# Designs tried in a protein design chat: VH-VL binders against q9vpl3. Part 8

Target 1, 224 residues: q9vpl3
Amino acid sequence: RGKINIQRPKAPHYERARVVAVTQPKYPELPKAKSCFKTRAERTQQQQENPYNEIIAREVRNWLDHSRLVAFFHLSSITADDIFRVRVQLHKQNLHLKSYGSKIIEQAVKNTRYEAIVPLFHSNHCIVFSPDPEKTAALLRIVRRVPQMVLLGGIVEETMLSRNQLVAYAQMPGLHAVQAQLVQTLSQAPGHLIQQLQAHQNSFVQVLDVHAKNQMNEETPKST

## First folded at step 1 (VH-VL)

Design a5 (framework fv_cemiplimab)
Fold by OpenDDE, second read of step 2:
Structure a5 (fold): chain C 224 residues (1-224), chain A 122 residues (1-122), chain B 107 residues (1-107)
Amino acid sequence: as target 1 above (224 residues)
Amino acid sequence: EVQLLESGGVLVQPGGSLRLSCAASGFTFSDYAMTWVRQAPGKGLEWVSGISGSGDSTYFADSVKGRFTISRDNSKNTLYLQMNSLKGEDTAVYYCARELGYDSSGYLFDYWGQGTLVTVSS
Amino acid sequence: DIQMTQSPSSLSASVGDSITITCRASQSIDSYLNWYQQKPGKAPNLLIYAASSLQSGVPSRFSGSGSGTDFTLTIRTLQPEDFATYYCQQSYDTPYTFGPGTVVDFR
C-alpha cells in the first residue's frame, strides 16, 4: 500500500484539476487590508505645504549650496545647554550648527543632488555647515568632546563621504602641505642622483688609480 | 542669569490695538530666536508667533495672522508683539520665551517670562 | 496642523508614587517633542526636550520616551513640588502646537 506522500500530493488528473479550479470559490482577494499604516509616501502627500516650511527649506538649500563642508550628526540624549555650548564652540570656528525637521529636509532636498541625505534624518539630528573644508579637523576635535553627537557622514567639496572617509579626510595634511612635500621630494631627487652618480664615478676612478699604481710598481725593475 | 520681562498688558476694547514688550537680559539677545506663547484663563498653551535672531524671519499662528506683528530691537534687547484688531478670544496671559534652536527652526523654549495679561473686553 | 493629545487629562497621586503621562501626535513628529511643567500662576518650565533629553537642572526622576506619534513622560517617586500641569509640545512643524495638558493633583 504505497505510502501517500502527504508532502507532495500528486497533481490531480487534468480533468479533476479543472473541476477543482472551477469549483474553488474565488474568494474575492480580500482587499489587501490597506495597512492602516499609510505608506510614508501617502503620509507625505497629504501634508499641506506650509508656506513657512518652504521658506525654511529654501534656507536649508542655501546652506547646502554655499557650504564646502557639511557634516551630519545624530543627537543622543543631549541637553539644551550642551547643545548651546557646542554651538558656541563651533561658531568660534566659523562652523554653523543647525537642526531641521525631517519634513523640512525632505522638502529642501527634493529633486536635488542632495536627495541622498534624506535617509540620515530619521531621528534627532543636527547639521554643521562651513564654507571652509579645512575646518573638518576642528569640527571633529570639538565633537569628540560631545559623546551625544554621533557623526553619520558628510559632504566635502561636493562629495559625499562616509563617517570613516570624513575622519580620514580630517587627518590628511592640507593640500598645500602635500604639495610642498611633493616639491621637496622632487627637488631632492636630482641631487641624490647626482651624488650617487658621482660616488660611483669617484669609486671607479679610485679603483683604476690603484690598479695603475700596482702595474707601475710591477714594471719597475729592481735595479740591482 | 537669563531674565525675560513682559510688559504692556492692559484692558483693551474689541477692535483695539496693543503693543507688548519683552525685555531680555543675561544673554546675547541677537543669538536667539524668540517666541510669544499665550494662555487664555484656565486654558492650555498656544503658540502665537516666532522671530529669528536676526529678525529676518517671522511666523504666526493662523489665529493671529494678519493682525499681529512680531519684531525685535537687538540694540535694546527687546522683543515686541504688535496686536491689532483685537478680539475677545485674544484675552490671555502672553509669555515671551527664548527659543533655543536654530535660526528659523524651532526647537525648544528654555526660558520664559512671567507673562503679561491682555484683556479684551467691551 | 499637527494635533496633540494627552492622556489622562487629570490624575491624582500621592507623594512617592510613580506616574505616567502620554502624549500623541496626529502624525509622526520623529523625536521633536518637548515636555513642560507649569505651576499655578507661574510660567511653564522646560523638563524634557527631544522626547527623552533631560533639561539642565531638572531632577532625574523625570524621564521621557517615545518616537513617531506616541510619547510618554514618567515621574518616579513623585515629590510635593511635582504637582502641576504638564504639557507636551511638538517642534516638528510650524505652527508649533501643545497638548491640552495633564493636571497632576494630590490624592
Scores: ipSAE 0.026, ipTM 0.589, lowest interface PAE 4.0, mean pLDDT 84
Fold by ESMFold2-Fast, scan of step 1:
Structure a5 (fold): chain C 224 residues (1-224), chain A 122 residues (1-122), chain B 107 residues (1-107)
Amino acid sequence: as target 1 above (224 residues)
Amino acid sequence: EVQLLESGGVLVQPGGSLRLSCAASGFTFSDYAMTWVRQAPGKGLEWVSGISGSGDSTYFADSVKGRFTISRDNSKNTLYLQMNSLKGEDTAVYYCARELGYDSSGYLFDYWGQGTLVTVSS
Amino acid sequence: DIQMTQSPSSLSASVGDSITITCRASQSIDSYLNWYQQKPGKAPNLLIYAASSLQSGVPSRFSGSGSGTDFTLTIRTLQPEDFATYYCQQSYDTPYTFGPGTVVDFR
């Protein structure tokens, strides 16, 4: 593909005032004779569902369906300019860095084979998509220079791989057949992948808990 | 109130050079990518060039690559398009527009200037 | 480059009619499709983004649909101010490309 025209990562994802106007419910009069009628409040809540989220969820599903390489990252604090430079470098290799809200990702992958990735997106995250699985090595070379992006795992040729499996895949020659054989070999333990991805996420949560508890201990007065 | 005002469009001979300017107001200029879109008389819209908010990344249509350069001065809230080696095919109204993302990959042009006419003719 | 086509090239309709304009991309662009309206002598104005999201301030009679390669813009109950040229634009990849436009004339 060609070039990317990209805005700063902080660009608005959503028009608040427009969504409020669009989601304003119409209140038809309720017939008194129907005993299984939902109340006006219940009908209003159903009509308040954000249509913007559904549009973007379909977009995420399309990216997942049409990408032969998908990589998931935890994203630490990073400046808009720094992430923009990373996006440009990735695009030169036909790698597309995207970020979406966790609720949107959950809606996109619900009832699909990829539902297991949802726990990865409960913290700050980003995803890289590519139609070319041979670009996995290029992806890891670029990300190696970005300490704020931590690889959690990915999907190659519709097969979920852990961080270690994806790294192993990247070290293979750029021949599709060789890489496909490696993916098949590494994917022979289905439960293993989910456990490894969850373990990595739990490690980050536990590190944050320890850090928070250490900060509490530092802030509490020490009796002398 | 977002405002974009283009200037610099004049009659230029083939092979000549011209610089267009776009003065922006009503928003934090450095937070937005900017673009140039042109329209030949009686024809449709053609995207010409884009630049990131910081100015570090630039993009061009194949028809202008190597001849045009895009730049910005965030301290003056001004966008520029330097046009070199002009051809008759470059005759068009040139619009500047603000680029806005609706997610990390989807973009739209939400505000446009009034345009400035560039005529390339001997 | 991603090529965009629109049909019809022009159409004539009466006030109160509903019309549909079609836009096709040469390859899948997901939902990265915008619609613009341009009135004679004026700059384009954004109507719809992300294939189906209505821009704030745009009348509800405008709606968009589609995904992948096929997209439509529908205008219900045409008004006199809707006499204009309509353009689709893909924002999936650079260079960004516009459709050739559809001219809407009132009968």
Scores: ipSAE 0.000, ipTM 0.409, lowest interface PAE 18.6, mean pLDDT 74

Design a50 (framework fv_cemiplimab)
Fold by ESMFold2-Fast, scan of step 1:
Structure a50 (fold): chain C 224 residues (1-224), chain A 120 residues (1-120), chain B 107 residues (1-107)
Amino acid sequence: as target 1 above (224 residues)
Amino acid sequence: EVQLLESGGVLVQPGGSLRLSCAASGFTFSNYAMTWVRQAPGKGLEWVSGISWSGGSTYFADSVKGRFTISRDNSKNTLYLQMNSLKGEDTAVYYCARGLDEYSSSFDYWGQGTLVTVSS
Amino acid sequence: DIQMTQSPSSLSASVGDSITITCRASQSISTYLNWYQQKPGKAPNLLIYGASSLQSGVPSRFSGSGSGTDFTLTIRTLQPEDFATYYCQQGYSTPRTFGPGTVVDFR
């Protein structure tokens, strides 16, 4: 026997995070006289002191600390039914689809090695976590059927990878030592990787726009 | 129960072509890299070709590069090996095998093999 | 391409013996080495992957060791069903390559 399950990290329960987010405390409006002097600093401090934001941020940090695979996606408009089907398919492969507000992500990664990911969350986004980096291929296979989810990049074995690098990692033919070497090398330039990820997002938008325009100009398909 | 069943092995003349098939069952075929390994009569094992889980990447031994193509149909759970410009040296039992992992660094399940004979 | 060699090419042994087969790679392959067993007229079976990990269902009398270029397969207390040909195979790079095999015969 070689493996024991007792030390396997357990991911946070999704529903608990959602309930906490929905039920965050509302601070009462101050009397009129005091409201006239309430500064942006006071409002920012109250938001910063929200206990539920720190709890959710800790859950995000826990996901990051216990996941060897983290993939970032831009998320276009998608029906609740469709995203539910995707989530079910991902769960079968030990892949966990999560969505968090940009401020919570910023708070979670502040003062960590992952701080550079914050710019990726300027638009609608979601994140897939897994403790198993070998599931990268399964993740990309599932997401390929979901045009509303666009891969921006990810983190594999604590190393930030662009979309192209993550796709390359998924397709490598069992070169684990070479993959580890590649992943380690890529950790040397976080700013460069973020720029590549942002450039990819812009290129993707351009490609989609051209494709959409071409589809609109295309003659109506013959009836089947 | 993982099963791999090869078919298509026959006698073919030098310069001919042949397509081998491998029917997979008992596992999610689309999640696994697959490979073809051959063995000439009385000789050792020789890796021939490999294909990624998606079919997006293919790999070949130098001895068959440019003559063989590997492909898969994930909707039919079937792996194929198209063999062109066959030579006497291609005479062998051809095995279909499943990668233990998504990259096929080792092969955990093998089919029974199908004999291809290249002779005039 | 990575070339694999095995030693010995053949060996004779009796039931109850312990035997050792060696595999050498032409360059470092870390621990990406696998061992297979093949009986006459049958397909190969995976015994060990990653140099030392025993495949499920394989008897504990089989063990593997090594890293880099030199690897060893050991079969302790040889049983009648262990008389077969054994192959090592590197999974480090493509093309994947097998050793020439070691035939284990009755003494």
Scores: ipSAE 0.000, ipTM 0.406, lowest interface PAE 18.9, mean pLDDT 75

Design a51 (framework fv_cemiplimab)
Fold by ESMFold2-Fast, scan of step 1:
Structure a51 (fold): chain C 224 residues (1-224), chain A 122 residues (1-122), chain B 107 residues (1-107)
Amino acid sequence: as target 1 above (224 residues)
Amino acid sequence: EVQLLESGGVLVQPGGSLRLSCAASGFTFSNYAMTWVRQAPGKGLEWVSGISWSGGSTYFADSVKGRFTISRDNSKNTLYLQMNSLKGEDTAVYYCAKDSLYSGEYDAFDYWGQGTLVTVSS
Amino acid sequence: DIQMTQSPSSLSASVGDSITITCRASQSISTYLNWYQQKPGKAPNLLIYGASSLQSGVPSRFSGSGSGTDFTLTIRTLQPEDFATYYCQQGYSTPRTFGPGTVVDFR
């Protein structure tokens, strides 16, 4: 359906190779002092000029535009094997777990209404995309068993929602029209979402600590 | 085959109102954003308004903000543009176009209708 | 709002010529630039999206390049059906904006 498969971005690997080949980066000639003492602003400017990051940012925008459900997570230390198991479970529900660098996310959402979410990605993170917003309940059910993934918030039906709003949305599953109306009433300004999530960072850490202790206490019946 | 058919363009007096319709077929209408682009006689293209796949987000050019309203009926595969307080400068061919993506904010307009002429004159 | 400019405003060419049209954005738009062709009395049609990707059904003689603020559309070996007006359009942010157009006429 559509000019690109809803399950994948717009052929980014081909476009990426093509752009890199024709725009092979040349390091700008700088005085020795400047090359040794580049400021944060100068480093940020160089990164913004990187065509590699621009191609991946386009991939992120394609995922955002083809997904009716986008969920943002803080990601604690997790083994490659464990995250692979989570990806498989999510994929069965048409949920696609992706990980992108924070600067690429910033580039992707810059000059959009979602720009305010950028601070959420200053720490380790991952994103789950889906074309089906009715899968929000399935997503939360799966992630509940993964203490390393802490829900920060998301976007449903192009509306930015906090963690609590996403949980509320998930509790009324099965009726798309009812869920869409709920999303409209739960929507709020991006600044409020950022403020709320930043204020509760310590709470998320405490929740993870409790989950870790509970997992350890139940380890004998759980041999995986 | 993707097809977009506009209707509703007529001669109206300044200060009048008019509603344009665009009937879509050949694609899953509810999965894509839609847009209206106009072209004054002998002039270039001007983006007017966009609407997300669900109708939950709408966007307008500053020249029409507050006067025009965009809406869609996904059950009928139809896009609408309600034009109020029309001015002479609104005289143009209005094109209905399919957005390449869901949100209505980025990328290209991959399919276009034939256009419908709106003339605002006394 | 992002302003788009095109150069030249018009050009005269002959069948078999290779022509280049340029488009400039007032700020960086990455590769979110699209090219459209409009023939007299007809709706525009998408030629190139994402600065360099050919839309399905568009002849290979059309090619696009560029990133950031400077972009080009090249038509190799101009055909009679290529005499039209060409527009660039930024798809980086709303409001989406078009260039003023370049008219390609018979010499």
Scores: ipSAE 0.007, ipTM 0.448, lowest interface PAE 13.9, mean pLDDT 77

Design a52 (framework fv_cemiplimab)
Fold by ESMFold2-Fast, scan of step 1:
Structure a52 (fold): chain C 224 residues (1-224), chain A 122 residues (1-122), chain B 107 residues (1-107)
Amino acid sequence: as target 1 above (224 residues)
Amino acid sequence: EVQLLESGGVLVQPGGSLRLSCAASGFTFSNYAMTWVRQAPGKGLEWVSGISWSGGSTYFADSVKGRFTISRDNSKNTLYLQMNSLKGEDTAVYYCARESYGDFSYYYMDVWGQGTLVTVSS
Amino acid sequence: DIQMTQSPSSLSASVGDSITITCRASQSISTYLNWYQQKPGKAPNLLIYGASSLQSGVPSRFSGSGSGTDFTLTIRTLQPEDFATYYCQQGYSTPRTFGPGTVVDFR
């Protein structure tokens, strides 16, 4: 599974390793011609009901725990070739673009400080991870040229930031020199980020609704 | 040159306390998770403790949980291991190691210090 | 906690031999397994990460394979500098755990 779009001649080693992990056998004891219904083997088989999701959820948690910069995006329709080109550009800046299902993300962040991000993933989404918060400015420059990716917010130095707060952070000269003070100053309750993201989702719905209503007789409103 | 240098290992009495330090150079210390691994004389490697890049998450082996504390000072590029209520079984060479991650979030220890010997004996 | 075991605990080999060391995890760890080499009186050195990825600067005679609970490290055409102790280590969960080690002796 998963080999059709990931296995490209120019694909980074990262994508290849991911494909290998996905295709790992689910029944390690069957090739050994052994009984599989002892208590321990039964527990292992039951845990394998959704082994794919568990493995990927572990990957997501590891990225969150070891990244100083995490950015969340709404993702509109985009071709596999276009997203691959964006992924390559981001990778050159040590920025790692990932896409995961909503239930996988929920499993990964359940009972953690990151649980508040779950509502962000109810529609098409992607996440960019980086160990280097200095790359926030580079991230925003690259994404500005990709209209299918809409910044929702992110996490910098374990602090949740809204879209506007991330933009402000990116504009600071010498990001790493002021990071702790800036992040602490900009950040308030995590609920504020979620509320702002809900407002952005509502704005998107409004724009879509206006577009769908075929406003031939009215002036086209200008939105940012 | 990327390197780690441990210090602080000495002879201490059972029940005593000791703080180990690990000085990092040649890389951006604040971008990496760090770990302590020990090895008793003639025995194998035992993972002791780990700390995230920010210091916000810390992890311990059951054998040291409640007695040891791991911390870091990113402004000084230094990792610490505070050891309390030391026991004879804590006698070991203590290694500082950098925990890197890569493809599919694989975690591995790619840079190790030379080790510092801690002896717990009366 | 995930428990790691290695087989054999020790082996004797000659220069030019090919050897295989096995590592087993008490539960599935996918491919989150690393191999380290330790020479007497020195710190460990990373050989392989993610079950099969060769660390930069490590000779190609070293290779790793496996997934789930069963893993192998193979050294083709042993060289004098390969007589050392080898450890597997899981990176799947915290606490991280090492295998008990395999001593490769010259005889």
Scores: ipSAE 0.006, ipTM 0.473, lowest interface PAE 11.7, mean pLDDT 77

Design a53 (framework fv_cemiplimab)
Fold by ESMFold2-Fast, scan of step 1:
Structure a53 (fold): chain C 224 residues (1-224), chain A 122 residues (1-122), chain B 107 residues (1-107)
Amino acid sequence: as target 1 above (224 residues)
Amino acid sequence: EVQLLESGGVLVQPGGSLRLSCAASGFTFSNYAMTWVRQAPGKGLEWVSGISWSGGSTYFADSVKGRFTISRDNSKNTLYLQMNSLKGEDTAVYYCAHDLFEGYYPDAFDIWGQGTLVTVSS
Amino acid sequence: DIQMTQSPSSLSASVGDSITITCRASQSISTYLNWYQQKPGKAPNLLIYGASSLQSGVPSRFSGSGSGTDFTLTIRTLQPEDFATYYCQQGYSTPRTFGPGTVVDFR
């Protein structure tokens, strides 16, 4: 006694400040001046392109090009506070949760090897990016606690993986050779791969529908 | 370090009401989903209810849906279970449990309270 | 609701034995399965989460495997303190459900 009391009182404002600092979004910088000239050029050329959508599409392309792990999720209704907590938890693991409109994603991946992912984004969605594919296990552990985020598939080391293949990859985090071989099993014709991804998505959408129904039946929302 | 202390279990007549409390210490209570699990004498474990970190989402087993309400007070580090229209089948030891990971929805329960006995009998 | 079953319901074993307990889900739950140990008169203890991840402080003789609908808990070289009831629990869908338990008793 006669010294510092070691009781730890709750400090919500301090915790909020820390969370905000950690969660602060990091976006690829785009030249503002060039964006202005682009808007003028498009107006003059009678292009039907939205200049802001193209700028955001370029951001999406940069994330795809510089991320060795990309995971695609269906996103059900979720509160701002809950998604913010998820974003903070993901950011601590160098996982970056992003949401973009389907038209922007289509513009970003059109005429690229990733064009096949467009059908995954015809409903509410979000994407998680990371430069570290070893974080796949951490990602799945975090999102398993968020019933509103339903895994559709992903891209690991530039190879498209179905939901089941991504889960299998996560189960072998310490074996690089085995992980590489698993990824390589998807070196197939685009049509066949797309059918596999859509089949897994359709199966998972059915599971999501049952899961969402169970959540709605068991969930008691707070009245205001 | 992490500790959960339950209270409130008593003898109640059928159709009665009771509120259970669970006091938490040793972790940032507001970051974790919490759950209630019960065990009838000589029987197995039965999940009863869960609540998100913020209290914004609550979940119930079919057997208690519409009769029980789960709530939390993050300023007091306390979890509650309000039990209404009690039945003989609700007689059990009720455990408060902490989720292993920070998150929105209860998954794995690493820290458990000592349990509080609720007896519903005339 | 997802129904969980365990086999066997009970088993008798001796110290030094290796035992396996099986848990089955009525529908696929991926790897969202946890294993608990409960001794008489005490609260449960988490042994394994996510089907195969060993909880901190749990002896390495415990291991879990499986995915989808079929899961196994293995205890190698059974010790006296391992005589208890073991439960599996799915964390995939609400409501969360526990298996009926497996009693491991001294032979």
Scores: ipSAE 0.006, ipTM 0.434, lowest interface PAE 14.9, mean pLDDT 76

